# Ledger of designs, part 26: VHH binders against Origin of replication complex subunit 2 (ORC2)

Target 1, 363 residues: Origin of replication complex subunit 2 (ORC2), of Arabidopsis thaliana (Mouse-ear cress) (q38899)
Amino acid sequence: MEDIENIEEDEYGFSRNYFLAKELGGASKRSAHKLSDIHIVDEQELRETASTIEMKHSKEISELMSDYKTMYSKWVFELRCGFGLLMYGFGSKKALVEDFASASLTDYSVVVINGYLPSVNLKQVLLALAELLSELLKCKRKSSGSLSKGQETFPSRSMDDILSFLHGPQSGDKDCFICVVVHNIDGPALRDPESQQTLARLSSCSHIRLVASIDHVNAPLLWDKKMVHKQFNWLWHHVPTFAPYNVEGVFFPLVLAQGSTAQTAKTAAIVLQSLTPNGQNVFKILAEYQLSHPDEDGMPTDDLYSASRERFFVSSQVTLNSHLTEFKDHELVKTKRNSDGQECLNIPLTSDAIRQLLLDLNQ
Key: E = the ipSAE of ESMFold2; O = the ipSAE of OpenDDE; V2 = 0.75 times the mean of E and O plus 0.25 times the DockQ between their complexes.

## First folded at step 10 (VHH; framework vhh_6fv0_2)

Design k01 (from a23 with G54Y; at its last look DockQ between E and O 0.35; V2 from the best seeds 0.47)
Fold by ESMFold2, look of step 10:
Structure k01 (fold): chain B 363 residues (1-363), chain A 129 residues (1-129)
Amino acid sequence: as target 1 above (363 residues)
Amino acid sequence: QVQLQESGGGLVQPGGSLRLSCAASGFTFSNYAMYWVRQAPEKGLEWVSTISTYGGSTYYKDSVKGRFTVSRDNAKNTLYLQMNSLKPEDAAQYYCARGYSDEPGFYILTKAPSYMDVRGQGTQVTVSS
C-alpha cells in the first residue's frame, strides 16, 4: 500500500523513533555509567523537597489559624458590646468563621446565611429569626413567668412587619442575642440595595449580632455612612487565610467568579442544567458564535433567533425572549449595542471558560 | 417518608470507642443541620452534638467535648459520631435528629428542643463497668 496514509505514517514513525532513541539513549548511557543511581536519588530528593515546601506552608497556615484563635474571646466581647464583625482578607474565610462559631458561640443560637449562593430567600431568614426569637423568649419567660403566649409571630407578614417584631425593646442584657453569620455579605444574592438595607436593619436589633465576610474589593460601596456607623457598626478584622474558595467558587455568579475559569464554567453549567433542553441549545448557539467571533461585541439578537428557529429550538420570538429573560435573570448573558445600534448578546466569560462550559453541557 | 436509621451501637468497656452512623433518606440531607441526642433509662432526651449543613461548625455538650467527634458525608446521606474514651455515664440510646430548615440558603444551629426532629429507633450504647 503506497498511498498517502502509508507515507504519512512512515514519516511520523521515523520522527518518533528518533525522539525515542534520543530519550532511551540518554537513560541507557546514564544507567550504564552508574549515573542512574544519582538520577534516581535526585528525583526522590526533588519529590521530597516539594513535599517539604508544601508541609512548611501548611504549618505556617496552621500557625496563622492558631493565632486567630487567640482573638476569639475578644471577638465575642465585641459582639456582646453591639458591634458587627466584618472579616476580610485573601482566601476563603468560611472555615475560619465556622471555627469561631463552633469554638466560641456555643451558648448562642446561630443562623448561618450562605451569601455565596445565587439566591437566598432573605424573607425566610427573617421569618426563621422571628420564630427562633419567639421560642427563646418563651423558654426564658416560662422559667420566670407565664408571658410566653403573647409573643407569637405570623408567618404571612410582610418583611417590614417581621423587622418591626425584631426591633423589639432594647435590652441591656448583652448575653441574650442570636448570632447571624453571613458568609459573603457581598455575595450575588445579597448585593442589591434592598437586601443590604434589610441586613442593616437586622443588625440594629438589640437581640441580633452579625458576623460577616467579604471578598469583593468594592464591597464597602454597598453601604452608605448611616448603614456603616449606626446600623452595622462594623469592626473590621483583617484575617487572610490563603484558603481556597472550594465551596464559594462553585456558586458565585459568573461576573464575580471570573478569576477562576474552571469554577466559572461549572457554576454556569449548574444554572444551565436547570433550564429546558431547548434553552440550553439556544445558549450553545450563542456560545459557539462568540467563540468563532472573538473580536465582535457579541451575537446580534436577530441572528440568534434565525439560528435557533432554523434548528427548531424556538418557534417564535416570544419563546426566544422567554429564554433570553432567563439567561439575563441568571446573569448568563448581557446585552449591549454594537456600533450599528443593533442589540447584541454577550456571554461575560473568557473563551477558555466558554469552551469548558460547552464540554460540561455535553456531559 | 423521612427516615433516620441509627447503627453502630454495642457493648464496650470504659475507655473504649464506638462509631455510630445515621443513614438518612426521604429529604435533602445537605439542607439540614443534624444532631445527636441520647436518652438514658428513666430520663429525658439529652443533646449531645450538633453539626452544620456542610460540616464546618460542630458543637458538643461539655461532658463529651474532646472525646466525641461528629461528622457527616452529604454524598452518602450519612451522619457519624465517633465516641472515644467512653464512660459509664455515656451509656444510653443514641438518636440522630434533623434540624429545622427546608431552605438551602441558610440553616439554624440551636439547642432549642423544638428544632430537633427525632425519628429513628436509635442505637444502644452500653458501657459495662
Scores: ipSAE 0.491, ipTM 0.687, lowest interface PAE 0.9, mean pLDDT 74
Fold by OpenDDE, look of step 10:
Structure k01 (fold): chain B 363 residues (1-363), chain A 129 residues (1-129)
Amino acid sequence: as target 1 above (363 residues)
Amino acid sequence: QVQLQESGGGLVQPGGSLRLSCAASGFTFSNYAMYWVRQAPEKGLEWVSTISTYGGSTYYKDSVKGRFTVSRDNAKNTLYLQMNSLKPEDAAQYYCARGYSDEPGFYILTKAPSYMDVRGQGTQVTVSS
């Protein structure tokens, strides 16, 4: 019994130290390098070139993956015991986790959330989970001969109602659960406190088991003690893969590549999602203005300030300028002088692209 | 019109190999992730393999890992599936399918992907001694 406690403390200590070490080292020096300073290559060329990069240490990586495969049974057991699995370490863990799910969770329904995508809608996920659970429960009832047609009609489509349904009566069947795989629970769309709370609640549901990956050193800061110990109930697994972030990082090449208008919109969306909520809201004001005034050179900076202040998105001109600097650095906004000599801000995107961007931001 | 046309199916002995091709037309092929799915008799549609837009990422059903290889030639608008060491269990109608331009936010792994919007007519693969 003493030896198991010491191993857990050491693993927890290592994880904590890993995150602490990265926190201490990463004063994210705002790269003084403007995106504009980057020789933008064609996206296709970049992706093609990236695809030709031979992985170094392929043999060692393969061996490592094989070693991980020997742990799959343990992971399944941990899930059955009611733990969440948190996968961390250097490299993309997507392939590993998917391999685990496909190889070892075949007896279960598995829902995958691509948390690295900005477009994740948790409500839709919950609805899908509820439907899936309902089907599973129906099938079990049919097999057990219990004709109780309890049409548990999902009456209300509220998130709370769905979560309540997913929590269900603790059916004595510990093996009746849906596994939810989250690629990057620390992803941009999931980082907000509300999303994390929803995921924590989801994880606490009796019929849900969570497998999640993290790549950010500060990911644990997303959770309070209650979330970690009572809701997620994380078991930490150090599983460095050294795999490139080809999927998760697809957004990086997009930022660096001259793409079609559609690509530019996507890039813009990614950048915007990385901004503070207030920054996003300020951008939305600008975007809405531009859509409403397509024949103008852009929104006057003073008008943007007034509008942003009125909506409590900025408290000072300095705060607005900070946002504008970020916008400009990412080429999300350009400045033009109108006929009156006023500085105007415009988004260098088509109206359609801006509309799409706004839709994406409102999700 | 968006079209996908599969070819290369046929009769093969267990342990044999086939190479499936899918010709794409009517859309920008390079902007879409592509999928191989299959349907065996009396079974549902099942996912076999996925390849990303530029081929940088490939995914496989566990049962075909190490035996099947998905690839694409964007210049030729063609998707490929090299199938080696074929087993009787691999016998199915194989379909090429177009994914959405964007990866879905979520999907059910144990079900046929719902994020496919277009698929071809399929090509029959039969594995018999």
Scores: ipSAE 0.518, ipTM 0.615, lowest interface PAE 0.5, mean pLDDT 81
ESMFold2 (binder alone), look of step 10: mean pLDDT 81; pTM 0.834

Design k02 (from a23 with T110K K111T; at its last look DockQ between E and O 0.35; V2 from the best seeds 0.43)
Fold by OpenDDE, look of step 10:
Structure k02 (fold): chain B 363 residues (1-363), chain A 129 residues (1-129)
Amino acid sequence: as target 1 above (363 residues)
Amino acid sequence: QVQLQESGGGLVQPGGSLRLSCAASGFTFSNYAMYWVRQAPEKGLEWVSTISTGGGSTYYKDSVKGRFTVSRDNAKNTLYLQMNSLKPEDAAQYYCARGYSDEPGFYILKTAPSYMDVRGQGTQVTVSS
């Protein structure tokens, strides 16, 4: 018993020291250089240049990844024991965590939440998880010959009802869980207290296991004691990868780009590029409509739904609404009522900016 | 109508190779993650591989890593699975499956075989000496 407590203290101490070191290291000397003196390299140029940067220490990194692979069995065991895994360290952990999930969670369903995105619809995530769990439970019942046709029709679409379902009757089967991978649980989409509370509740569900990554030194501040110890039940794993943040970094608002209409378009492009292909396509429909109908108040929501459905970009109104919520949250789309009282969607950008956005999305 | 049609299965000797194809129709292929799953005799459906919408990310069951390669041609609406160094344990009915509609901010990397949006009729892979 004493040895387990000491390991936890050491891991906690290491984690604390890591974050402290990051805080101390982040006191970078205020470069006397005015931000205005920074030749803001075109983001595209930066991305292109970044893509050409040869990874230094490729061999060592490969060895490190191989070492991590030896830990996968331990991680699986920890998940089975009901712990959440919190991955921290320098570099993108996305590839590592996905490799772990694909290699070692073969018997489990894996859902990925991209917390580094500007927005995540957690309600939709919960619904998807509930549906997935329902199917898993049905399959298990069929295999066990248990005739109980309890079509637990998921009656209510409330978050509480969904979470209650995910908590399920503690079926004695400790191996019946869905793994939820959260890339950057400290990401912009998930930083708000409500989102964190939802994730904490989710993590406490008997049929859910969380594997999450963090990159921010202040990530632990997102959680109270209850969240950490009773809900998430985190095991901290130091897994520096030294991998570039090619995906996650795209969403770092170039703080420098605040001022010009062009910057707004560029920001919009970045946000749009972070969206799912379907989300992008839905936006494209809207953009194309607006360009074709410059004198209208925007595209009616019903028309967007019909067009999106016909092109198989959305399967339901709920899916469309999820995309629209994301668009609205990023101010990519505004709503206006037309003369007929219909809700219309418009992009608050100039036609030229929209054209440029469409070009950027097609690349 | 959404359709997936697998082909390329057959009988091979251990150590042999096969290339499976899956022709997709009735939906925007490039907007969906695609999966390969398989079902061996007297076994349940098992996940084999996932490929992202653009093909930039690929995932494999550990037992097939290094031997199987998933790819896609979005222009041709076709999913592929190159299977090398086939083993008797790889013998199964192979299915391609479409992922669920993309929701903002999340996706299913790997799902239980029972939770698939659309899957094909499958193609039989037999590995026998």
Scores: ipSAE 0.512, ipTM 0.801, lowest interface PAE 0.6, mean pLDDT 82
Fold by ESMFold2, look of step 10:
Structure k02 (fold): chain B 363 residues (1-363), chain A 129 residues (1-129)
Amino acid sequence: as target 1 above (363 residues)
Amino acid sequence: QVQLQESGGGLVQPGGSLRLSCAASGFTFSNYAMYWVRQAPEKGLEWVSTISTGGGSTYYKDSVKGRFTVSRDNAKNTLYLQMNSLKPEDAAQYYCARGYSDEPGFYILKTAPSYMDVRGQGTQVTVSS
């Protein structure tokens, strides 16, 4: 570094990022009871707050997003300095990161990886990046003597060969890079060690910069010391959005059903409390039925109507259908058909989560 | 044999609206992110909009945000661009383009327009009083 101020800022940023990553990783090494108590309470309170804020304080959420926009120029500067950006905090960060990319990375190519999907073909990602980089470097040269592009055989190469091309000497211009946005780098498609090693190697390429989000407090357990300090080189940005996981949640149905019972049940309770009391009571009938009939694929819709009408929670099929539409829109209920072809309704939560949900609703 | 055919252009007054269509064939349309790009006379290609494979994510050049809406109908293999509140600077030849890969786990949000897969003749949008 020849700029004294830039050298000191980079050293301070590296030291602070190292301390934050060590503290976060060290938290996972502490007593499980102490750590679990702290994180569970914080996550539950943040989820309850997020639901309340969306229902009551849309202006304050808009101001929060506006505040994050003031940081975009700093984030671009950090990327130009060679850091990766790691976005964490409660709520979906997808919209925030996409707004940053479209508004502030105007001079760069941007590739998006959706880590919340069940699987991602990283070889195809590497192929696309290699082809894109090759084209961008050719255009940057702008040589009129380049009559033929030449032949590139990336599809027949191994992932290691493609990564070697990405690492090869390309240009000393630190403003010539492709930005790779990774939504949920801790997501199901990317959690395996091979995927993380591939992403770490990609991050170390001189023409690649990563912007990633995480949603799990234990995400740093995916990385060893070399990955964190030599390859990813994360700057950690706390950016709670309190936004719902509308897109990510559609692709994580198994995680919602098998995730933390208390966290999932509390989230469902918050959504249910935004519905009418009769809607809540209709849901409780379905929940109690599902707990008492574990061998069935859910409750037949006709039986739910009969039980709800008997208890005066609905006056008509139209009213019930309105509640069912709200349940489906909020992903509280799924439709299935049993062996007789009857339409049945199923809460996509474990029995333990449903029991906790009923306890929370009765408070 | 990948084919992209743009239509729906025309002459409108400032503040008017147009709806562009892009008919796709020769590939599995639903597997690809799609783009709108445009070219004004004596200028290079300019990225306008990107839409993800399922339509769940849309992106716009800043100067068209709030005025343009990209959409797709994967059952009809058709990409659309609804253009409202048109300005004289929107006048251009509009092209649709296909993404680089059919892999649903990632897509190119944006890159230099000269590297996008533009295959059709485009459709002309003219804005004059």
Scores: ipSAE 0.417, ipTM 0.719, lowest interface PAE 1.9, mean pLDDT 74
ESMFold2 (binder alone), look of step 10: mean pLDDT 83; pTM 0.850

Design k03 (from h03 with T110K K111T; at its last look DockQ between E and O 0.31; V2 from the best seeds 0.54)
Fold by ESMFold2, look of step 10:
Structure k03 (fold): chain B 363 residues (1-363), chain A 129 residues (1-129)
Amino acid sequence: as target 1 above (363 residues)
Amino acid sequence: QVQLQESGGGLVQPGGSLRLSCAASGFTFSNYAMYWVRQAPEKGLEWVSTISTGGGSTYYKDSVKGRFTVSRDNAKNTLYLQMNSLKPEDAAQYYCARGYVDEPGFYILKTAPSYMDVRGQGTQVTVSS
């Protein structure tokens, strides 16, 4: 059974590595001699090589960014046609997307969702969008002297009612749009299925246009075909920037290659702190078990459920499975069968890294 | 309750510099994008600059790009606007404003100034002819 799980994880990891290699290959097509010479073999080498490329090719990177600016009018046209824009490629796309939005979207109010943060309250985002749209639809002339508050604009605050309002008909001579920029739609605040479905519904609203970036190689696995083709309606734009992740990297540990045990305690702690307190406590139970049983190949899943249930960290097996899925998606946990045939969970970190992780989580 | 206090205005020669400050209180400053807006006599409010909740992104009206720099110190609950190479057309009452939503992961980058929360009396910037 381990062979089956191992094959699946290897194929998943190989897919991620191929995706990253293809992206760097695309950048090599555009860049001078040194970018075309990159040979990517593993996660650490890829990260070090990418940093070297960014430092050595500053002029070529600046020219590349200028070339993207020539595409802004096409991107505006695509948004007006109802497509979502999905920006992918190596390096931070934050500056590029925000430059596009601020410089080119003259007909749009523009809002930003920072998906790289630990949490985002999407209901508050939807309420704010509804109030913005309400004010834009009312404003037929130059208004002066009044700043509206969003309180009591919508007697019903259900997400369905808010989304119905945002999906309302366009009336009058000129369409009314809000462009929503989502930095890292694959980020920790947004990865859960409910958030993704909410974003997909938002993107289908008649008054809304969506521009998003992704950085995680497996971001497309967040969406089924209906979400992609009927709701997001993505146009995919390969826009490698090679820019550093100065802001995003503090909050969203970006994995550029296949998952492994190379994850540090600090990086893992940042990811775990973006999860619910109950999820963090479930992980701590597993971590403490693994430290006290260093010769075992992990903690049986049934034992983790029993321990978590006894401490009231989970209310059901469904809740535990939700946390385990999040751990797996972030490569914090691997599944194996032990010598007794039981399904076991293992943190792919050294004992010293796990100890440091627990110390960081308790701060 | 929510208070924004602008300071640092004054009279300056063309080409001169000023640094405006905005002291914030009564709310979690780091959760809000912040804005500078200005109003010249007998004109409406005009957006000048936006800074994101963490300060990682800054945006400027075209006429002030390269001359003005917005910054924030979330530890001191203070917003700043460094204004260089001032022109007579920059003369106005300057106000700081905050966004509508108490959500650090969301902000309005661009919209009409009427949708920004202006609270203080502002600070006057005068550029002598």
Scores: ipSAE 0.534, ipTM 0.741, lowest interface PAE 0.9, mean pLDDT 74
Fold by OpenDDE, look of step 10:
Structure k03 (fold): chain B 363 residues (1-363), chain A 129 residues (1-129)
Amino acid sequence: as target 1 above (363 residues)
Amino acid sequence: QVQLQESGGGLVQPGGSLRLSCAASGFTFSNYAMYWVRQAPEKGLEWVSTISTGGGSTYYKDSVKGRFTVSRDNAKNTLYLQMNSLKPEDAAQYYCARGYVDEPGFYILKTAPSYMDVRGQGTQVTVSS
């Protein structure tokens, strides 16, 4: 009995030490070098150069990934037992977690939340999860011959109602769950207490299993004891990958890129490339409109909705608003009221820059 | 009406190759992630592969990784599955299925086979010596 307690303390100790080491490593010597003395490398040049950097230790990394693959069965078992998996360590864990989900969760639905994005609509996530679960339950009922036509129509679209549905009656089937992958549960869009509480509630639902990654040393501070032990029920997995943060890092303001109008356009392109295809398409509609109407204050929001809906890029006003929030957060779109008092959306870029953006998005 | 039509199946020897196609109509193909699924005799429907709306992200069942390649041509409303080094275990009816529209900040990587309602009639792949 004594030996089991010591192993748990060592794992907890290692995780604590990892985060402490990261905190202590950040107190590096205030380089007397003024940020002004740093030749600001063009962000694009930096990214291009970064992309050409040959991965050192490719063999060792490959071996490491192979080792992680041997743990997939254990991870699945842990999920089945009702634990959440928290992936931590140096490097992007996106590919690893997605590989795990693809390789090992073959019979389960997998929903991925990109927490590294500036905006995530958790309500929409919950709705999607509820829909998925509803369909799964219907299919299971059909296969079991249980004629109970209980069309549990989602009566209300409130978050509480959805979460209640996702919690469901503990159907004795421990294998009826949806896996929710959260890339960077400590991401900017998810850091607020309300979002974390929602995720914690979600994780406590009987039909949900959470796999999340963290990259910030202070990520555990997002959670209280109840969240950690009763809701998330985290098992910590140290899985350094040493993979570059090519996707996640796009949203880190390159402090150094106080760049020219051209740099703003490039930054915009990078941000846009990180958006969903539908997000990109919605932006394209706006961009095309602005190019076609250079003398207008922008595209009316209602017109954008109509156009986006007509082209099936958005299903609801809420979806459009989510895209717009993302655009606004990245300063890709500004709002102005026209002479008629209508809210209009405009891209704060030159026509040439917008044209270039459209070209880049079509590649 | 949403329609998916699979083609390209056939009889191949072990180690052979096939290319499956799926023609999509009745919806905006480019807005949806697409899946390949298969059903072997006396087995349930199983997920094989996912491709994102833009084709930038692909996911595979572990048993087909390195052998199968999913692709799409949005201009042609067509989904493809290149299958190389086919094994007897790959013999199944293959279906293309419509996935979900990507939403801001999240997407569905795959669905449980039971949820794949929008699929074609399938194409038969037989692997036999």
Scores: ipSAE 0.688, ipTM 0.862, lowest interface PAE 0.5, mean pLDDT 83
ESMFold2 (binder alone), look of step 10: mean pLDDT 81; pTM 0.834

